# Ledger of designs, part 286: VHH binders against q9y6x5

Target 1, 379 residues: q9y6x5
Amino acid sequence: LPPKLLLVSFDGFRADYLKNYEFPHLQNFIKEGVLVEHVKNVFITKTFPNHYSIVTGLYEESHGIVANSMYDAVTKKHFSDSNDKDPFWWNEAVPIWVTNQLQENRSSAAAMWPGTDVPIHDTISSYFMNYNSSVSFEERLNNITMWLNNSNPPVTFATLYWEEPDASGHKYGPEDKENMSRVLKKIDDLIGDLVQRLKMLGLWENLNVIITSDHGMTQCSQDRLINLDSCIDHSYYTLIDLSPVAAILPKINRTEVYNKLKNCSPHMNVYLKEDIPNRFYYQHNDRIQPIILVADEGWTIVLNESSQKLGDHGYDNSLPSMHPFLAAHGPAFHKGYKHSTINIVDIYPMMCHILGLKPHPNNGTFGHTKCLLVDQWCI
Short names: E, the ipSAE of ESMFold2; O, the ipSAE of OpenDDE; V2, 0.75 times the mean of E and O plus 0.25 times the DockQ between their complexes.

## First folded at step 13 (VHH)

Design V19 (framework vhh_8dlx_2)
Fold by ESMFold2-Fast, scan of step 13:
Structure V19 (fold): chain B 379 residues (1-379), chain A 125 residues (1-125)
Amino acid sequence: as target 1 above (379 residues)
Amino acid sequence: EVQLVESGGGVVQPGRSLRLSCAASGFTFDDYAMHWVRQAPGKGLEWIGNIYESGSKFYNPSLKSLVTISRDDSTNTLYLQMNSLRAEDTAIYYCARGETTWLRSGEYQTKFDYWGKGTLVTVSS
């Protein structure tokens, strides 16, 4: 039977948490596997965009999930946490579970990874759970392991998503050592439960497991707010996304809106779409609005209100605070190898290689991850 | 039986300070975010601020310089300290228990599940 892969995401797991807190279960996982200390994610450094980049190997402008809140002017459709199940939003790319099901006689399984409860190119994950934040990690794990053992055609690609430490990172901020240590200890215990469950079911020895995240977290403050209402009257534009990257759809001439915004705060950059820095790879998609505001790290854009976000993400992807990590264990991976940095788009072609799938054209570079793999040579 | 009981209201002179209390019972107080909300005569509800179970405090920007929220988890009591009271601060002041949901997008929404009956503050010469 072909190799099997379980891809696990802990949302908002900042890479340097590994250096500042103790993770005995994760460290045991890494000891017999590989660690990539930093993963450079795509811009904007948000949940839906980066989760889709992991499974497509594409920049956001190419896969079409360009923000957690999006608007399409032609169809008048809106994308959000509560309105994410329209295939229209997801159809600009082919995620790995679709490739897995279409290229080979194989099944995919999903416990709540973004996009897996949506038919994409008329293909939905063979086994999946509809998104529901109240479902426990244990129930998600029980379903995934059941599907890995009891499927025909065999499940060869499985995904598992967990909302923490992102929710607590927003609530407490990453610098709240007392509360974050408690949250991160619970995450480490869940990693212990994952490994123990796989061992008990006889899956551990022959399963490739990747533990990663979509982004990090930076400290925000009530002292670092940008009041957009002091810059421009809300009657001049429609707000598509607010913070820390504001997506502005002008109701009047674009140049007039730009001129009202461009000097409003020293702590944000204002870009016409065509002036967005090339290094972001965030320009060539109709869902990217005509004007984008990018707040400096730790600054929150607000509409004449306070923000209760003590932590946030979405900032410049060059910032180490925005970077997750990647750890992996299994027959495809070396034991005890540490690597400094890869790009988040590199994960997709690596996973395709492990599964024996032909990748769709993508922005990843297989060479960046080859040192992690036992069947490849470095240098 | 969840109960929130506000106290400390009354008639106060402009420019003076007043401290309101909210006594909570019937639930584990230190697990919840607590809010202060007021309603002036003939006006809608105005959120004053909140304090999380962690001790983190957030305020309405229009009121931030005039109020301080605190809590004593050992006595299940929420406090609102008001300074430099104005005639415009005349209102019924409510204590409320909040549920804040953090979405995958990083957005949040607060829902109030229990309210006190309120305490009247009249700022008058």
Scores: ipSAE 0.673, ipTM 0.847, lowest interface PAE 1.2, mean pLDDT 93

Design V2 (framework vhh_8dlx_2)
Fold by ESMFold2-Fast, scan of step 13:
Structure V2 (fold): chain B 379 residues (1-379), chain A 125 residues (1-125)
Amino acid sequence: as target 1 above (379 residues)
Amino acid sequence: EVQLVESGGGVVQPGRSLRLSCAASGFTFDDYAMHWVRQAPGKGLEWIGNIYESGSKFYNPSLKSLVTISRDDSTNTLYLQMNSLRAEDTAIYYCARSETVWLRSGEYQTKFDYWGKGTLVTVSS
């Protein structure tokens, strides 16, 4: 039978949570598998961009999902959490489930992974659930395991997405040890349920399982706000995205808007598009607006309003607080191996290798993940 | 039956302090975020602030120095303490219950599902 892979994301699972809290089920998973302590995500460190980078191996400027809120000036289309189903936004790349279905006579299955309920290049995941935050982890797991066991052609690539600990990270902030301890214990219990279910169904020994996340979380405060209304009037620009990376579309001369913003706060960097640091790989796409504001870690950009976010993400991808981890178990992976760091774009070519797929051109480096794999030479 | 009943309003002199109460019944009070919202004569609704079930408090920046919100979960009561009252603070003050939904984007939506009938505060000499 062909190799099988289940890719699981717990949104907003900061890497250092593993050092500060107990995860008995996750630690048992890691003991017989591999752990990558830090995954360096792409900029901006947001949910939709990084989830799409995991499955395409591309920087945001290349795959086109450049933020959680986007505007296309040519078509006048808007992208948001509530308006994410237009294939137009997703068609600048080919995600791994599409490649899996088109290169081989194989099926893909998806429980809520961003993009899997959208036809991309006229191909939708063979089995999928329309996004609905109210659907339990248990129901998502039941569907995925049913599809892994009862599909023809066989499901060889499956994805499972869960919104926590991101939602609680935003609500409580990552420094709220009492509330975060409760949330993270619940996630560890869900990992235990996942492993137990796979063992009961006879899938555990022959299935490759990756548990990862898209970004971390940093502590915010009502004492760390940047009020744009103190520096520039709303009549001068259209706001496409606000915090912590503001996307500004000028209604007047770009240089005039830039000059009003450049000294607005010591806790925010203001960039003309062509001056965005090369290390971000965040410049070569029409969906990236003419002026980008980047807040310092823990600072929130507001429009003369308070923010109820006690935690946030989207900040500079060099920050360890923005980094998730990656753990994996299965026949493709070594047992008991720990690795320091990979780039989030490296996950895609590794997954293609495990599934025997030819990767589309991508920004990942297969060599960075070789030490995780039993069939590769590491030294 | 969900009920929110505001009290403590009335005529108050400029510069004085006033404490409003909201008595909640018909639901598990300690599971919900609670808000204060006001409406001055001829104006729209102005959000004052809220307090989560966790005790975390958030305020309208224009009002933060003038108000304090607190809750007593043992008596199902929400409070608004107002200091240094001005004529422009004359309004009907509403207690409201909300559900806060955190989206994948990291944005949040506040859904108000129940409101009290309000209590009138008139600041005049």
Scores: ipSAE 0.682, ipTM 0.840, lowest interface PAE 1.2, mean pLDDT 93

Design V20 (framework vhh_8dlx_2)
Fold by ESMFold2-Fast, scan of step 13:
Structure V20 (fold): chain B 379 residues (1-379), chain A 125 residues (1-125)
Amino acid sequence: as target 1 above (379 residues)
Amino acid sequence: EVQLVESGGGVVQPGRSLRLSCAASGFTFDDYAMHWVRQAPGKGLEWIGNIYESGSKFYNPSLKSLVTISRDDSTNTLYLQMNSLRAEDTAIYYCARGETIWLRSGEYQTKFDYWGKGTLVTVSS
């Protein structure tokens, strides 16, 4: 009987929300499981990059999903939220659902995790839903639990993705306690629904469940805007990604573009690709553009327009506001154990261990997560 | 039925102030973001600004020093205060209901579903 794992992501669930709001259902989940208080994500702290890092154990420069908007100069291809289905973008790594299907003759199931509706190395999740934001959490949960109970070969790895609290974090900002309290209460209720559904179906006691997120959220303001049009004309460059990390492809000499941007704002760092800080692990990929602009926390880069983002992410991954948490429950995990910090790339080798899979080469360190697991020595 | 009715337009001299109103009916006004959009003769639509149900306000940077948007949820009314009017402010002013859709990428897009018929403001000496 192979072990089973359900990986759940609530997009944009900032770690310190757990300390500032009440989560009765999530706290009951944690009480009989484990909590990692902070997960240090990869740079840039965006949805597509970090979701792919969770399931590959790789930094963005290694797995190739380096931003939510990308351009490849050789093939002239563009990647975006509305244009994410070309396998070209995803083929620089092997996600865990592909490994699960190929190594052990097992099935994988997916409810909208980024990349799961794309054939990667000619392999797509055995059961999947095409991405559609209008599909309810309940429908996603119903499909996942049906597939976990009624599949041959058995579904041993399943994923479930939900867009909140990211959308509301952007709209209201994380400091809007009234609106964020309402949103986070709804998410806690969804966690309660998840647990109850698994119990009703007889899955709860034998299923490993991980609840995590890709990034956090920080407060933005109309008083903290960086207008690129004040520093450089659009004729000098092609904009590949805007905020808070701008990806600049020069149409003229790179040094001339750099010099026009270098002193544009005291609240933005401008890097030539080779000068990007080594600690970001954001340099060795052709999809990373020749000039990268990194806004300071809470600052928004704009093109002479207002931004309606009262919250945003994508900032420096050393910022606690950018960190999600990880909670887990199931036969593989200790009960009532609290851990301080892991790296988001560490989740992949831990999941491979739980499923009995041989991990592909990765940037995670299994030793960082071994204290969470009942079959491991913590020392 | 959803209705948005603008009022307060007319002929006004340069340098003067004018306040436009938009009376909303047929929906729960305090659940929606409301927008002001204008169209000058022979030109395209120009977004002026909006106000969310939460009270958060956003403006076209080119206009922010000249306009103030407010709402009164008790009377289902949206307001646009305009100061220091110039000839180039001559336009039809529209009240619109907009829904903001947030994508996984954190980008957003506004979908306008209902518009008023507009009110004409003519700035002339």
Scores: ipSAE 0.728, ipTM 0.864, lowest interface PAE 1.0, mean pLDDT 94

Design V21 (framework vhh_8dlx_2)
Fold by ESMFold2-Fast, scan of step 13:
Structure V21 (fold): chain B 379 residues (1-379), chain A 125 residues (1-125)
Amino acid sequence: as target 1 above (379 residues)
Amino acid sequence: EVQLVESGGGVVQPGRSLRLSCAASGFTFDDYAMHWVRQAPGKGLEWIGNIYESGSKFYNPSLKSLVTISRDDSTNTLYLQMNSLRAEDTAIYYCARGETKWLRSGEYQTKFDYWGKGTLVTVSS
């Protein structure tokens, strides 16, 4: 019986939500499994970058998905949420489903995890769904469980992605207790449906399941805006990404653009690429622009306009509000164990260990996750 | 089926206040964001502001001190309160239903799927 793993992501699930809201289904899952209270994600704390870090174990500068909006100066290509299927963007790393398929005659299955509908190094997930936000969680779950139970060669690695609570976090803000409690209850019900479906199909006892997220969410406000147009005219630069990390491609001398920006607002830091703090691991890639602006937590960068974002992410990865959690259950995991913190890049080598795969070189440390695993000792 | 009907327009003197109404029918009003948009003679559309089903309100920064948007979900009515009217506020005022989609990128897109026919406000002595 080959080991099997289902990796589930609820986009934008801030770790602190677990403390402030009731999750009866998730708590039952954790009671017989493990909980990591905080996962320190990679910078920038955005959806595409962190989802790719989970499955490659690499910092963004190394795997090449450095933002949700990117420009590659060498090839002149543009990346966006609506234009994310060019393999060029994903080819700087080898995600775990590709490695899984290339070793020991195994299959992978995917319900909309970022990158799984793209051929990466000429390998696409064996079973996949093209990204479509209108497809229900139930349909995604039905496909994943069918593929886990009815595939040859066997599906040993499966992924499931859901857009909430990120969309509602942006719309309402994480401090809207009334609306967020309703949204999070629905997510907990989906977790209950997931567990019930796996039990009904005879998968639950022999399947390793990880429930995690890519980032958290912080409260924003119409009173916390940085108007970039008050700093610099549009004719001096091309804007690659705006908020809360602005990616600036100068049309004139880089130092001139930097000087116009560097003292414009007390609520953002302005960096030349080579001066980006080493702790971000966000410097060594052609897709990182010559100047980046990093807004302070809860501040939104705008172009002479208002913002309807009451919540946002992308901020400094040292901020607890940007951290997701990780919960896991299955034969590889201890029961009833709580761990404080791991790095998001540590998930990849742990998953490779569970699946018996040889990991590609990565930035994770297996030792950080060994206390979660029954076949390891954390003395 | 879906209808938005603006009312309350007319001739008003400079410096006065005016309240516009929009009566909605044919859909579940309390599930949607509602917007006010205006068009001055010979000019393009100017977004005034909106109110989400949650009650959150957003305004064009150039108009924020001059207008207030509110809704009454029990009567399916959207309101625009305008204060200190000026000649430049002369325009056709439209009620619109907005559909806002939040993308994985964290960006949002607003589409107006239904519009009223508008009500004319003329500010003159």
Scores: ipSAE 0.667, ipTM 0.841, lowest interface PAE 1.3, mean pLDDT 93

Design V22 (framework vhh_8dlx_2)
Fold by ESMFold2-Fast, scan of step 13:
Structure V22 (fold): chain B 379 residues (1-379), chain A 125 residues (1-125)
Amino acid sequence: as target 1 above (379 residues)
Amino acid sequence: EVQLVESGGGVVQPGRSLRLSCAASGFTFDDYAMHWVRQAPGKGLEWIGNIYESGSKFYNPSLKSLVTISRDDSTNTLYLQMNSLRAEDTAIYYCARGETRWLRSGEYQTKFDYWGKGTLVTVSS
């Protein structure tokens, strides 16, 4: 039977939560597996972009999911969480489940990973659930384990997505130790349920499991707001995305809009598209707007309104608060190995190696993950 | 079964203070975010602010210095303290139960599923 891999994401799981809270189930998983303490995600540090980077190994400018809200000036299409099922938005890359299915005699299964309920290059995950936030972790787990055991051709790649701790991170902020402790304990219990279910079904010994996340979370405040309406009138631009990275489409001369914005707040940087720092790899895509505003960590851009976000993400990807972690267990991985950091784009070529797939050209470096793997030389 | 009953309205002079109450029944009060919303004569609804079950408070920026929201979960009561009342604060004040859903995009949606009938506040000399 071919190698099997289950990729699990807990949205918004900041890496340093592992040091500040107790995770007995996750700790037991790591003791018998590997831990990467920090994963440097791609800019912008948002859910849809980073989930797609994990499964394509590409920067956002290359895979085309450049934000959670996007506008394409050529086709005049809009992307949002209520309008994310048009294949147009996803077709600039080939995610790993599509590649897996195009290889001989392989199936994929998905419980709500972003993009898996969309046909991409005319290929949809062999088994999938339409996105619905009301569906329990237990139901998602039951479907994934059923598909891993009862599929022809066999499911060799499976994904499982869970919205927490992101939703609670936004609501409470990461510094609310009482509420975050409760949320993170529940997540640890779900990891315990996952491991127990896999053991009961005889899957645990032969399945590679990766537990990771797309980004972290930083503390925001009603005292750290940037009111864009104090900088520029609404008539001068169309707003494509707001905070903490604002995407501005000028209705007048671009330079005039830039000049109104560039010195408005000491707590945001204003970039013409061609001046976006090269280290972000966030420039070479038509879905990136002519002017981008990047708020400083913990600052929220608003339109003369309050923000109920006590936590947020999307900030500079060099910030440790934006970094998730990666833990893994299974026949492909060493036991008890700890690694400091990898890039989020490195996960894709590693997963291709584990599954025996030929990766599409990508921005990851297989060498960065070699020390995690038993079949690789690591000295 | 769910009921929200506002009280404490009436005629007040400009510059004075007033405290409104909202008595809640028929649900587990300490599991819900509670909101204050007002409607001035001939105008639309204006959100004043809310208080989450966690105790976190959020206000309309135009009103932040003028109002304080609080709750007493032991008595199922929501309060709105208003200071330095102006003629333009004349409105019907509503207590509302809100359900806030946090989306994976980082956006949030608030839906009001139950409203009180309102209490009239008239600010005049």
Scores: ipSAE 0.667, ipTM 0.852, lowest interface PAE 1.4, mean pLDDT 93

Design V23 (framework vhh_8dlx_2)
Fold by ESMFold2-Fast, scan of step 13:
Structure V23 (fold): chain B 379 residues (1-379), chain A 125 residues (1-125)
Amino acid sequence: as target 1 above (379 residues)
Amino acid sequence: EVQLVESGGGVVQPGRSLRLSCAASGFTFDDYAMHWVRQAPGKGLEWIGNIYESGSKFYNPSLKSLVTISRDDSTNTLYLQMNSLRAEDTAIYYCARGETEWLRSGEYQTKFDYWGKGTLVTVSS
């Protein structure tokens, strides 16, 4: 039986939610598997960049999905959620499903993971669903399990993406315990449904399952707004991305734009591209704009308007509020093992090892995850 | 049948206050975000603000010091309190039900699925 892996993402699942709310189904999953309490994601701490980092093992400057909104000055193309199907944006890296299909002559399956409905290096996931937020978790799960059981060549790598608790985290903010409790209980019930479905179909004992997320969530407020219009007129720049990391393309001299921005607010840092801190690994890509503004945790950058975001992410990746977790169960993983921290880029080489794939060059360190695996020695 | 019926408009002197009401029927009012939108003569629609089912309120910054939105879920009624009215506040005021979609990009967009017919507010003598 070839090794099989199902990778599941619940968007915006902050690590400390596990400590502050009850998750009976997830705790049962962890009891017979492994838990990594904190995953240090890549900067910027946003959905598209971090989902692509999970499946490539690369920093954003290397895989090319550097934000949820991007501009490429060479080609003059714009990227947004509605235009994410252009292969141009995704071709700077090789995601694991492409490697799985090409190296092992095996199939991949995908339910809504970012990039899986796009041909990347002329290769699209063998089975996939076009992105549609209206499709239920149950329908996504039904398709994934059908493909895992009834495919030739066999599906050995499958992905499943769910938009919550990110949407509710933005709407209510993570400090709204009443609404977040309701949302997180529903997610725990979905995890219970997932495990039950896999058991009923005879998949549970021989399938490796990873449950993770791309980022966390922090509390925002209408009292913590940075109005860019008070700093600089719209005629001086084109705005590529706004909050909490603003991407500024100057229409005049770059130094003049920088000087208008650099002392405007005590709650954001203003960087020329070459001055972006090395620890972010967010500098060496044409899609990173000449000036980047980074808001302090919980502050929202606006253009003379209010923000309805009571929660947000995208902030400094050193912040614990931006960190997700990773839980895993299956024949590759120890039982009842807890690990403190890994980097999100470490997930890719671990998954390659489980599937018997040769990883493409990447920024992950296999040594960071080997203690999770039964066939590895920690020291 | 979903219905939104605005009331409380009329002619008001500059500097005065006015309270508009919107009576909702045909749906579970306390499950929805409600919005106020206005249209001045010869101009486009201007969003005033909204109130979520949770009670969270958001306002157009240009109007924030001049307006207060509230709701009474027991009577299915949305309110707009306006203070220090000026001639430029002359407009048709609409009550609207909005669906706010939170995209996986972290951005949001609001689609208005039902509107009232509006109530006219004229600020002058």
Scores: ipSAE 0.682, ipTM 0.854, lowest interface PAE 1.3, mean pLDDT 93

Design V24 (framework vhh_8dlx_2)
Fold by ESMFold2-Fast, scan of step 13:
Structure V24 (fold): chain B 379 residues (1-379), chain A 125 residues (1-125)
Amino acid sequence: as target 1 above (379 residues)
Amino acid sequence: EVQLVESGGGVVQPGRSLRLSCAASGFTFDDYAMHWVRQAPGKGLEWIGNIYESGSKFYNPSLKSLVTISRDDSTNTLYLQMNSLRAEDTAIYYCARGETYWLRSGEYQTKFDYWGKGTLVTVSS
């Protein structure tokens, strides 16, 4: 019987929420599994880029989903949440569900993981749900478990995506303990429902389950705004992405635009593309714009307007507030093991190993996750 | 039946203050974000600000120093306090219920599903 893996993402689940709030169901899951306390994500620390990095093991400059809003200068195409179904944007990498379907005679199933409702290299997930935020967690779980039990060829890789706690993190901010406590308790209850459903269906003991997230969340404020209109006129540039990483396409000389932005705010770094720090691995892609602005943690870039974001992400990936966690349970994983830190790109080669797949070239290091696995020597 | 009824409009002199009220009925008021929107003669709709069910308040930056939004959930009432009124503040003022959707991109969109009929404020000497 081939190994099976369910990969679950709770969008925007900041790692230190585990220390500041109670998660009885998640703690029971971890007790018989593994916990990675911090996952260092890729820059920029945004939803689409990091979800694609998890399933490809690649930096954003390599897989091509470099932001949640993108412009490709060669094709003149625009990417946003409304047009994420164009395969053009996703074709610079091969996600694990495609590899699973093409290397082995196996099926994949997906409940709304970014990219799974798009044909990538002419291959779409065998079973999938078109993205719709109105669909309940229960309905997503019902479909995934049905497909895991009732598929031929068998579903060996399945994904499940949930929008919280990201939406509430943006609305309330992560420091609103009263509202975040309510939201996070509901998520813990959903984890309890997930485990109960898998046990009821006889899947629990033979299924590998990973629970993770794409990024964290930091507190923002109406007192920490950078008004871009106070620095530069709109006639000088086209705005591709705004906050907290602004992507600027100059309409005039690039150096003139850079000079107008360079000293605009003490809470924003301004980079020419070639000057972006090498540690970000955010330079070598045509979708990365000629000038990139990076706001300091908790600062929001605006165009002479207010922001209703009391929490946000996208900031420097060295910031602990941007880090998610990873918890896992199943026959591939040790029981009761805690690990401090891995890179988000390390998840992909680990998942390939669990499924017996040959990974495509990637930026992850299998050695970083070896200690989580029962069939590996972690010395 | 959802109803939003604005009151408190009228003629007011430049430099004076005015408080508008919006009485809500037919829904659980304390579960919803509430907005104030205005329309000056011959102009489009201008968003003034909103107040979330949590009490968090957000304002149009051009109006922030001139207005305060508040709510009383015990009486299902939304308020707009306006100070230092100018001739340019002459408009029909609408109370609206809006649901804010947070997209996966981290951007947000507001969908207005119910509006009051408006109350006229005329600023003239």
Scores: ipSAE 0.655, ipTM 0.854, lowest interface PAE 1.4, mean pLDDT 93

